# Ledger of designs, part 253: VH-VL binders against q8ixk2r445to577

Target 1, 133 residues: q8ixk2r445to577
Amino acid sequence: FFGMLQNKGLTDYCFDYNPPDENQIVGHQVILYLCHGMGQNQFFEYTSQKEIRYNTHQPEGCIAVEAGMDTLIMHLCEETAPENQKFILQEDGSLFHEQSKKCVQAARKESSDSFVPLLRDCTNSDHQKWFFK
Key: E = the ipSAE of ESMFold2; O = the ipSAE of OpenDDE; V2 = 0.75 times the mean of E and O plus 0.25 times the DockQ between their complexes.

## First folded at step 13 (VH-VL)

Design qc6 (framework fv_cosibelimab; at its last look DockQ between E and O 0.84; V2 from the best seeds 0.00; counts 0 for: pae E 4.0 > 2)
Fold by OpenDDE, look of step 13:
Structure qc6 (fold): chain C 133 residues (1-133), chain A 120 residues (1-120), chain B 112 residues (1-112)
Amino acid sequence: as target 1 above (133 residues)
Amino acid sequence: EVQLVQSGAEVKKPGSSVKVSCKASGGTFSRWAISWVRQAPGQGLEWMGIIIPYFGTANYAQKFQGRVTITADESTSTAYMELSSLRSEDTAVYYCAKSRYYGRSSFDYWGQGTLVTVSS
Amino acid sequence: NFMLTQPHSVSESPGKTVTISCTRSSGSIAYNYVQWYQQRPGSAPTTVIYEDNQRPSGVPDRFSGSIDSSSNSASLTISGLKTEDEADYYCQSYDSSNKHWVFGGGTKLTVL
């Protein structure tokens, strides 16, 4: 699967990655923003290694969850996907992080009108449902 | 350093078309978004449209939809803006501008501008 | 859709501080970043403030950006005004509702 990764509950919001340095794509947080469908900063790929790749840049980035964190941070993709970069996009649309055993949820960023994907206990909420478009 | 170099001035008749080029250097063209912005004499800046060369996806200001076409050639790192059915009010300096990503990012580099004069 | 409104002109003496406002007609000014561009006579625009009120390399710290949510406006402040600062200044923001980029009308800054 590839394209925009859109949330079901938070209508018209997609994964969005826009690092401040176009030559250094790792180390920053993935956010949610209104879907524009133009590719680039909203183009992702779910791979057979269970990675969510940001592959419009070289080297390619893969979404990771750092120890003790609930945010999605961009790391470099590895030849073999590390455990903290493995996600399962399930049939019901839930995006499950294997290592933390939590689900990715669209959430409001504190003290702002912005939104971010965060790891939360898995529920049946549409805010935890995702699909590629 | 990133540079955007545009084609030279154009003089056109009403009803004709003009195609302006914007050649990029000093960076990775495929990672960028290229916008076109024009400025009529003594007036402000007006956004016309944008393209993401890597994807070949373009979006246009409603005002120019159907009359403007923006394209890009990754092999030559060149973006193009074609404006058809030219009118006298299309007389302006046309700029290409580079942005890091589609959406909230700035136009961080600009071409030197191309004067297009439309007169009978 | 929204518009960005700027004063037509401002003027001040060298060494002083000037502020140029940019008011958004609808939606929150803070929802999308406000950029500021400087355009000297006969030249292309250049970026002086971008995204989260950041300055590009080469832009002096005399230039700063701010946002006032209460007035739904952004401001460009230039301290220690120099003759070389004389130019037109444009604010800009992205309209996520219609996927357009919106410029303010521009402000002519005259250094007296």
Scores: ipSAE 0.872, ipTM 0.946, lowest interface PAE 0.6, mean pLDDT 96
Fold by ESMFold2, look of step 13:
Structure qc6 (fold): chain C 133 residues (1-133), chain A 120 residues (1-120), chain B 112 residues (1-112)
Amino acid sequence: as target 1 above (133 residues)
Amino acid sequence: EVQLVQSGAEVKKPGSSVKVSCKASGGTFSRWAISWVRQAPGQGLEWMGIIIPYFGTANYAQKFQGRVTITADESTSTAYMELSSLRSEDTAVYYCAKSRYYGRSSFDYWGQGTLVTVSS
Amino acid sequence: NFMLTQPHSVSESPGKTVTISCTRSSGSIAYNYVQWYQQRPGSAPTTVIYEDNQRPSGVPDRFSGSIDSSSNSASLTISGLKTEDEADYYCQSYDSSNKHWVFGGGTKLTVL
């Protein structure tokens, strides 16, 4: 799949990546932002290796979770996907991070009008349901 | 590094069309967000529309919907803005500008501007 | 749609401080970053503030940006005013609802 990765519960919000320097895509946090439908910084690909690839720059970025963290951070993709970059998009729309045994949830950034995807204990919340459009 | 070089000034008659080019260098043109912004003499900046060349997607300000077409040629790293049914009010300097990302980012690189004069 | 309203002109003497306002007509100014551009006559605009309060490399630290959510406005402040600062200044923000960019009407700064 590829396109805008959207949240069911937080309507019209998409995965969005906006590193301060577009030539240094590694190490910044993925956020959620209102879907614009134009691709680019909201354009992601879900691969057969269960990666979520940032498809706006070469070399491409892959979403990862660093050990002990709950935030989604951009790393460079590798030929063989590391375990911390693998997400299972299940039939019910949940996005499961197998290494951590947690699900990706849309969450409000503390004391902010902004939202981010974070790892949380898996539930049936619509804020843990995702789809490509 | 990044450079945007526009085509030269044009003089046009009312009712005709103009097509301004914006040649890009210094990066991966296909993934850029390129806007067109105009400025009538003595007036402010007015956003016209944007294209992301790789996806071929364009969006236009409502004021120009139906009269403006923004395109890109990835093989030449060139964006184009065509404005039809020209009126004297369309006399302006037309800029292309690159932002880092669609949405929040600033226009960090600007072309030199192209004066289009529409004289009756 | 929203508008960004700026004073038409401001003036001040060299060495002094000037503040240019940018008021958003609807929706919160804090929802999207505000950018500021400087434009000298005959030249393309250049960025002096991005993401509300950040300076690009090479922009003097006497330029600063701020957001005031209570008045729903952004401000560009220029301290230690120099004659080279005489220019037009535009604020800009993104309209998430219409997926468009909005510029303020512009402010002519005169350094007397």
Scores: ipSAE 0.304, ipTM 0.768, lowest interface PAE 4.0, mean pLDDT 89
ESMFold2 (binder alone), look of step 13: mean pLDDT 91; pTM 0.925

Design qc7 (framework fv_cosibelimab; at its last look DockQ between E and O 0.66; V2 from the best seeds 0.00; counts 0 for: pae E 8.8 > 2)
Fold by ESMFold2, look of step 13:
Structure qc7 (fold): chain C 133 residues (1-133), chain A 120 residues (1-120), chain B 112 residues (1-112)
Amino acid sequence: as target 1 above (133 residues)
Amino acid sequence: EVQLVQSGAEVKKPGSSVKVSCKASGGTFSRWAISWVRQAPGQGLEWMGVIIPYFGTANYAQKFQGRVTITADESTSTAYMELSSLRSEDTAVYYCAKSRFYGRSAFDYWGQGTLVTVSS
Amino acid sequence: NFMLTQPHSVSESPGKTVTISCTRSSGSIAYNYVQWYQQRPGSAPTTVIYEDNQRPSGVPDRFSGSIDSSSNSASLTISGLKTEDEADYYCQSYDSSNKHWVFGGGTKLTVL
């Protein structure tokens, strides 16, 4: 799949990556932002290796979760996808992180009106359901 | 060093068209979001539309839909804005500006501006 | 569809502090980053604040940006005001529903 990865429960919000320095695409957190359908920062590709690639730039970035963390962080993609970069987008829309056995959920960032994707115990909540558009 | 260099001033009659160019250097032109912004004399900034050359799609402010065409030529690293059916209120300085990304980024580099005067 | 409203003009003496407001008419100011541009007469705008409160390289730290969700506004604050700060200032944000950028009406800063 290629396009904007939108949350079902937090309507009109999409995965978004906008690093402050175009030469430093690694190490910043993925956020949720209002879907706009235009430009590079909301386009992701879901690959046969189960990666979520930020591939409108070179070198390509892949979403990862670092050990012990619940935040989605940009890493460089590798030829063979590392375990921490593998996500299963299931038919019911859940986005499952294989290594942690947790699901990606839209969550409000503490003390703000900002939203981020975080790993949480899997539920049937619409906030854990995702689709490409 | 990123630079955006625009074509020179134009004087036009009502009902005609103008095409302003914006030549880019010093970066990856095809991946930029190139916006056009105008400023009438004594007035504020007004966003007109945007293109990402690689994707080839343009999006226009509703006010200008149907009169503005924004294009890009990757081989010359040049963006263009054409405004048709000119009226006296289209007299303005027209800027091109780039942002790193669509939606979130500031316009971090601006062209020098092109004065378009529409008069009888 | 929203507007960004700025005061038409502000003035203050050298060495003092000014704050320029930018109020969003509908939807939360926090939905989209706010940028601030400085424009001197006869010149193109330049960025002085991006992503609500970040300064580009070369912009002095006496320029700062902030967001106030309770008033649904952004603010540009210039401390230690200098005569070279005299310019027009514009806020800008993105309208996701229309997929457009929106500029505020602009504020003329006079340093007396």
Scores: ipSAE 0.007, ipTM 0.590, lowest interface PAE 8.8, mean pLDDT 87
Fold by OpenDDE, look of step 13:
Structure qc7 (fold): chain C 133 residues (1-133), chain A 120 residues (1-120), chain B 112 residues (1-112)
Amino acid sequence: as target 1 above (133 residues)
Amino acid sequence: EVQLVQSGAEVKKPGSSVKVSCKASGGTFSRWAISWVRQAPGQGLEWMGVIIPYFGTANYAQKFQGRVTITADESTSTAYMELSSLRSEDTAVYYCAKSRFYGRSAFDYWGQGTLVTVSS
Amino acid sequence: NFMLTQPHSVSESPGKTVTISCTRSSGSIAYNYVQWYQQRPGSAPTTVIYEDNQRPSGVPDRFSGSIDSSSNSASLTISGLKTEDEADYYCQSYDSSNKHWVFGGGTKLTVL
């Protein structure tokens, strides 16, 4: 699966990654933004290694969850996907992070009108449902 | 350093078409969004459209829908803007501009501009 | 859809401070970044502020950008005004509803 990773509950919002330096793509947080469908910062791939890959850049980035955090941070992809970069996109649309045993949920950023994907306990909420478009 | 170099001035008749080129250097053309912005004499800046060369996808301002075509050649790192059915009010300096991403990123580099004059 | 409104012109003496406003007609000014461009007579625009308040390399620190949510506006401030600052200044933002870039009408800055 590849393209825009869009949330079901938070209508018209997609995964979005826009690092400050186009030559340094790791270490920043993935956010949610209105889908534009033009690729680039909203283009992701779910791979056979269960990665969410940001592959329009070289080197390629993979979404990871750092220890003790609930945010999605971009890391470099590895030859063998590390445990903190493994996700399961379920048939019901839930995006499950294997290591934390939590699901990715569209959430409002504190004190902001912006949104971010956060790890939360898995529910049947549409805000935890995702699909590629 | 990134540079955008545009083609030379054009003089056109009403009803004709013009195609302006924008050659990029000093960076990775495929990673960028290339927009076209025009400026009529004594007027402000007006966004016309954009292309993402890597994806070959383009989007246009509603005002120019059906009359403007933006293309890109990754092999030559060149973007093109073609405007058809030219009118006198299309007389303007046309700029190409580079941004990192679609939408939120600034136009961090600009071409030198191309004057297009439409007159009978 | 929204528009960005700027004053047509501002003027000040060298060494002084000027502020150029950019007001968004609808939606929050803080939702999408505001950029500022300088255009000297006979030249192409250049970026002086990006992402509300970031300054590109080569732009002096006497240029600054800010956002005021209460007035739904952005501001470009130029301190220690120099004759070389005489130019047109344009604000810009992105309209996520129609996926268009939007420019302000531009402000002519005259250094007296």
Scores: ipSAE 0.809, ipTM 0.930, lowest interface PAE 0.7, mean pLDDT 96
ESMFold2 (binder alone), look of step 13: mean pLDDT 91; pTM 0.929

Design qc8 (framework fv_cosibelimab; at its last look DockQ between E and O 0.70; V2 from the best seeds 0.00; counts 0 for: pae E 5.9 > 2)
Fold by OpenDDE, look of step 13:
Structure qc8 (fold): chain C 133 residues (1-133), chain A 120 residues (1-120), chain B 112 residues (1-112)
Amino acid sequence: as target 1 above (133 residues)
Amino acid sequence: EVQLVQSGAEVKKPGSSVKVSCKASGGTFSRWAISWVRQAPGQGLEWMGVIIPYFGTANYAQKFQGRVTITADESTSTAYMELSSLRSEDTAVYYCAKSRFYGRSSFDYWGQGTLVTVSS
Amino acid sequence: NFMLTQPHSVSESPGKTVTISCTRSSGSIAYNYVQWYQQRPGSAPTTVIYYDNQRPSGVPDRFSGSIDSSSNSASLTISGLKTEDEADYYCQSYDSSNKHWVFGGGTKLTVL
């Protein structure tokens, strides 16, 4: 699967990555923003290695969850996907992070009108449902 | 360093078309969004449309829908803007501008501008 | 859809501080996705402030950006005004509803 990764509950919001330096694509947080469908910062790929790749840039980035964190951070992709970069996009639309055993949820960023994907206990909420478009 | 170099000034008759080019260098053209912005004499900046060369996708300001076509050639790192059915009010300096992402990024590099004069 | 409104002109003496406002007609300006461009006579625009009130390399720290959510406005502030700052300044943002970039009308800054 590839394209925009859109949330079901938070209508018209998609995964979005915009690092400050276009030549340094790792180390920053993935956010949610209104879907524009034009690719680039909203284009992702779910791979057979269970990665969510940011592959419109070289080197390619893969979404990771750092120890003790609930945010999605961009790391470099590896030949073999590390455990903290493995996600399962399930049939029901839930996006499950294997290592933390939590689900990716669209959430409001604290003290902001912005939104971010965060790891939360898995529920049946539409805010934890995602699909590629 | 990134540079955008545009084609030269044009003089056109009403009803005709003009095609302006914007050649990029000093970076990865395919990663960018290339917008076209015009400025009539003594007036402000007006966004016309954008193309993302990597995807070949373009979007246009509603004002110019059906009259403007933006294209890109990745092999030559060149973007093009064609405006048809020219009117006197289309007389302006036309700029190409580079941005990192669609929407939220600034136009961090600009072409030198191309004067298009439409007159009878 | 929204518009960005700027004052037509501002003026100040060298060494002083000047502020240029940019008011968004609808929708929240809270997202710091407002850019500012400087355009000197006969030249193409250049970025002086971009997303999250950042300055590009080469832009002096005399230039700063701010957002006022209560008035739904962004502001460009230039301190220690210099003659070389005389130019037109444009604010710019993105309208996600129609996926358009939007420019303010521009402000002519005159250094007295």
Scores: ipSAE 0.651, ipTM 0.895, lowest interface PAE 0.9, mean pLDDT 94
Fold by ESMFold2, look of step 13:
Structure qc8 (fold): chain C 133 residues (1-133), chain A 120 residues (1-120), chain B 112 residues (1-112)
Amino acid sequence: as target 1 above (133 residues)
Amino acid sequence: EVQLVQSGAEVKKPGSSVKVSCKASGGTFSRWAISWVRQAPGQGLEWMGVIIPYFGTANYAQKFQGRVTITADESTSTAYMELSSLRSEDTAVYYCAKSRFYGRSSFDYWGQGTLVTVSS
Amino acid sequence: NFMLTQPHSVSESPGKTVTISCTRSSGSIAYNYVQWYQQRPGSAPTTVIYYDNQRPSGVPDRFSGSIDSSSNSASLTISGLKTEDEADYYCQSYDSSNKHWVFGGGTKLTVL
């Protein structure tokens, strides 16, 4: 799939990546932000290797979750997808992170007005349902 | 390095149109967000609209909706802004600018500006 | 739609500190990042602050940015003021509802 990755429960919010330095795309957290409809920093590709790629900017990034963490951060993509970069987007819309056995959920960032995708125990919540548009 | 080079100054009559070009170099033009911003003499900066060449669609400020057209030619790495039904109030310097990212980002590279004078 | 209001002009002596305000008319200033641009006469603007308080490479550390949610405003502060800082300064933010960029009216800084 290819497009803006949106949340069913948190309506009109998209995966968004906006690193402080456009030349240093790795190591920052992916957020949720109001969909702007223009693509670019909200445009992601779901690949046959189960990657979520940020490929509208060079170099290309792949979303990862580091061991023991629940935040989605940007790594560089590799020829063979590392286990921490593999997500299963299921037909019911759930986004399952294989290594951690958890699902991606839209959540309020701690002590803020902002929203982020986080790993949580899998449920049937609409906040764990995602789709490309 | 990123550069934006604009076409030269123009003098236009009221009711006509102007098309300003912005040639890009030093990066992946198709993935950039290219905005047009104008500045009337002695006045501030006014955002007009944006295009991302890869997606081929533009978004315009409400004030200019209907008389501005922003396009891009990926083969020449050139963006264009055409403003129709010109009035004397459209006399301004017109800039193209690249934002880092669409949305919350800054305009980090600017063209040199193109003076468009509208007079009878 | 919202507006960003700046003072028309400010002036201060070399070596001193000046602060330029940027007040958002509706909705929270803190929801979207504020950028600041410097424009010298006859030249295109250049970024001096982005993402509220970050400096691009090559911008001296005497330029700083801040946000005050209680007054719904952003500020550009220039310390150790130099004659080369004399320019027009614009704040800018993104309007996520309309998917547009908005500039403040501009502030002319005079260094006397």
Scores: ipSAE 0.097, ipTM 0.704, lowest interface PAE 5.9, mean pLDDT 88
ESMFold2 (binder alone), look of step 13: mean pLDDT 90; pTM 0.925

Design qc9 (framework fv_cosibelimab; at its last look DockQ between E and O 0.58; V2 from the best seeds 0.00; counts 0 for: pae E 8.2 > 2)
Fold by ESMFold2, look of step 13:
Structure qc9 (fold): chain C 133 residues (1-133), chain A 120 residues (1-120), chain B 112 residues (1-112)
Amino acid sequence: as target 1 above (133 residues)
Amino acid sequence: EVQLVQSGAEVKKPGSSVKVSCKASGGTFSRWAISWVRQAPGQGLEWMGVIIPYFGTANYAQKFQGRVTITADESTSTAYMELSSLRSEDTAVYYCAKSRYYGRSAFDYWGQGTLVTVSS
Amino acid sequence: NFMLTQPHSVSESPGKTVTISCTRSSGSIAYNYVQWYQQRPGSAPTTVIYYDNQRPSGVPDRFSGSIDSSSNSASLTISGLKTEDEADYYCQSYDSSNKHWVFGGGTKLTVL
């Protein structure tokens, strides 16, 4: 799949990546932003290796979760996807992180009016349901 | 290094049109958001519209809707702004500026500006 | 859509601190990041603050940005004023509903 990865429960919000430094795309957090469809910062590819790739940049970035953390961070993609970069987009729309056994949920960033995708225990909440459009 | 170089100053008559170019170098032109911003003498910055060359679709400020056309040529890494039905109040410096992405990114690189003078 | 309102001018002595406000007319200032640009006479604008409170490389740490949700405004603060800071300053934010960028009216900073 390729396109905007949108949340079902937090309507009109999409995965978004816009690092502060154009030349340093690694190590920053993926956020949720109002879907606009006009830019590459909201376009991701879901690959056969179960990666969520930010491939509008070279070298390509892949979404990862570092051990013990619940935030989604940009890493460089590798030839063979590391375990921390594997996400299963399930038939019910849940986005499952294999290594942590948790699901991606749209959440309010602590002490903020901003939203981010975070790992949480899997539920049937619409805030844990995602789709490409 | 990223650079935006604009075409030279122009003097135009009322009722005519002007087309200003903005040539990009040093980056991934097709993926940027290229905006046009003008500044009349002694006045503030006024956003006119934007294009992402990859998509080819422009979006315009309501004030300029119907008079401005923004285009891009990926093969030459050049964006264009054409303003028609010129009036004396269109006398301004016209800037192109890029942001990395559409939406929240800053305009991190600006062209040098192009003075367009509309007079009889 | 919305407007961003700035004071027309501010002035302060070298070494002092100045704050320039940027008030959003409708909708929350927190909906989209606020950027700040500096423009010296005869030059194109340059970014001094992005993402509300971040400084680009090369911008002195005496420049800072902040957001006040209760007054629905952003602020640019310049401490330790130098004569080189004399310029026009513009805030900017994105109107996600209309997919447009909006500039504030600009503030002329005079360092006396």
Scores: ipSAE 0.013, ipTM 0.593, lowest interface PAE 8.2, mean pLDDT 87
Fold by OpenDDE, look of step 13:
Structure qc9 (fold): chain C 133 residues (1-133), chain A 120 residues (1-120), chain B 112 residues (1-112)
Amino acid sequence: as target 1 above (133 residues)
Amino acid sequence: EVQLVQSGAEVKKPGSSVKVSCKASGGTFSRWAISWVRQAPGQGLEWMGVIIPYFGTANYAQKFQGRVTITADESTSTAYMELSSLRSEDTAVYYCAKSRYYGRSAFDYWGQGTLVTVSS
Amino acid sequence: NFMLTQPHSVSESPGKTVTISCTRSSGSIAYNYVQWYQQRPGSAPTTVIYYDNQRPSGVPDRFSGSIDSSSNSASLTISGLKTEDEADYYCQSYDSSNKHWVFGGGTKLTVL
């Protein structure tokens, strides 16, 4: 699967990655923003290695969850996907992070009108449902 | 360093078309969004449209829908803006501008501008 | 859809501080998705402030941006004003509803 990764509950919001330096694509947080469908910062791929890959840039980035964190941070993709970069996009639309055993949820960023994907306990909420478009 | 170099000034008759080019260098053209912005004499900046060369997707301001076509050639790192059915009010300096991403990023580099004069 | 409104002109003496406002007509101005461009006479625009109130390389720290959510406005502040700062300044933002970029009307800054 590839394209925009859109949330079901938070209508018209997609994964969005816009690092400050276009030549340094790692180390920053993935956010949610209104879907534009023009690719680039909203184009992702779910791979056979269970990665969410940011592959419109070289080197390619893969979404990771750092120890003790609930945010999605961009790391470099590895030849073999590390455990903290493995996600399962399930049939029901839930996006499950294997290592933390939590689900990716669209959430409001603290002290902001912006939104971010965060790891939360898995529920049946539409805010934890995602699909590629 | 990134540079955008545009084609030279044009003089056109009403009803004709003009095609302006914008050649990029000093970076990865395919990663960018290339917008076109015009400025009539003594007036402000007006966004016309954008193309993302990597995807070949373009979007246009509603004002210019059906009359403007933006294209890109990745092999030559060149973007093009064609405006048809020219009118006197289309007389302006036309700029290409580079941004990192669609939407939130700034136009961080600009072409030098191309004067298009439409007159009978 | 929204518009960005700027004052037509501002003026100040060298060494002083000047502020140029940019008011969004509808929707939230959000968290610093406003850009500012400088255009000197006869030249193409150049970026002086971009998202998150950052300055490009080469832009002096005399230039700064801010957002006022209460007035739904952004501001460009130029301290220690110099003659070379005389130019037109444009704010810009992205309209996610129609996926368009929107420019303010521009402000002419005169250094007295």
Scores: ipSAE 0.771, ipTM 0.920, lowest interface PAE 0.7, mean pLDDT 94
ESMFold2 (binder alone), look of step 13: mean pLDDT 91; pTM 0.919

## First folded at step 14 (VH-VL)

Design s1 (framework fv_cosibelimab)
Fold by ESMFold2-Fast, scan of step 14:
Structure s1 (fold): chain C 133 residues (1-133), chain A 120 residues (1-120), chain B 112 residues (1-112)
Amino acid sequence: as target 1 above (133 residues)
Amino acid sequence: EVQLVQSGAEVKKPGSSVKVSCKASGYTFSRWAISWVRQAPGQGLEWMGVIIPYFGTANYAQKFQGRVTITADESTSTAYMELSSLRSEDTAVYYCAKSRYYGRSAFDYWGQGTLVTVSS
Amino acid sequence: NFMLTQPHSVSESPGKTVTISCTRSSGSIAYHYVQWYQQRPGSAPTTVIYEDNQRPSGVPDRFSGSIDSSSNSASLTISGLKTEDEADYYCQSYDSSNKHWVFGGGTKLTVL
């Protein structure tokens, strides 16, 4: 699977990665932004190793969650995916982060009108359901 | 450092087509969004369309749909805008402009503009 | 579709402050970033404000941007006006429904 990773609850919003420096793709938080349908910074690949890759740039970035955190951060991809970079895309569209036992949810960023994907306890909310467009 | 250099002025007959080029210098051309904007004499800026070279994806303003085609050649870092079925009201300066993220980022670098004159 | 409406022209004396408005006819001005461009005769536009209120390197702090949700408008404010500020100013924002950019009609600033 590859394409724009769109939310079923926030129907106009896609995974988006907009690092400040175009030559530095790691270390910043993944956000949600209005889907533009053009690929670019909203194009992700779901791999057989259960990674979500930002592969329009090299070196390739992989979405990760640091221990004890709830934010999705871009890290460097590794030959063998570490546990913090593994997400199970379930049949119902849930994106389950195996290491933390939590699900990715579209949420409002604190003190802002911006949206971000965050780890939350798994529910049957459409805000936790994702699909590739 | 980024520069956008456009092809020279053109004079065209009604009913013909014109193809303007925009050559980019800069590291990440393929990942940019390259838009085309025109400005008729004494008028405002009008967005025509965009291409993201790496994906080969293009989108066009409704007014120009079917008449405009935007393409890119990643090997030469060059974007092109072709406008067909030219009319006198297509007389304008045509600009290419770079933005980092489509739908979000400002046009941070502009070409110098290409004057296209359509006359009988 | 929506339009961004700007005043046709504004004038002010050197050293004073001027504000140029950009009103969105449909949809919230606050949901999408607003950019501002300056264009002098014979030149390509240059960015003076991006993402509502940010200044590019080299743009003096006399230039500022703001959003007013109550009037559904963005504003470009230029303080300490100088003669070199004479130019056309354009706002720009995004149409997420059609996936394209929209420019305002432009404002001619005269410093007299």
Scores: ipSAE 0.541, ipTM 0.865, lowest interface PAE 2.2, mean pLDDT 91

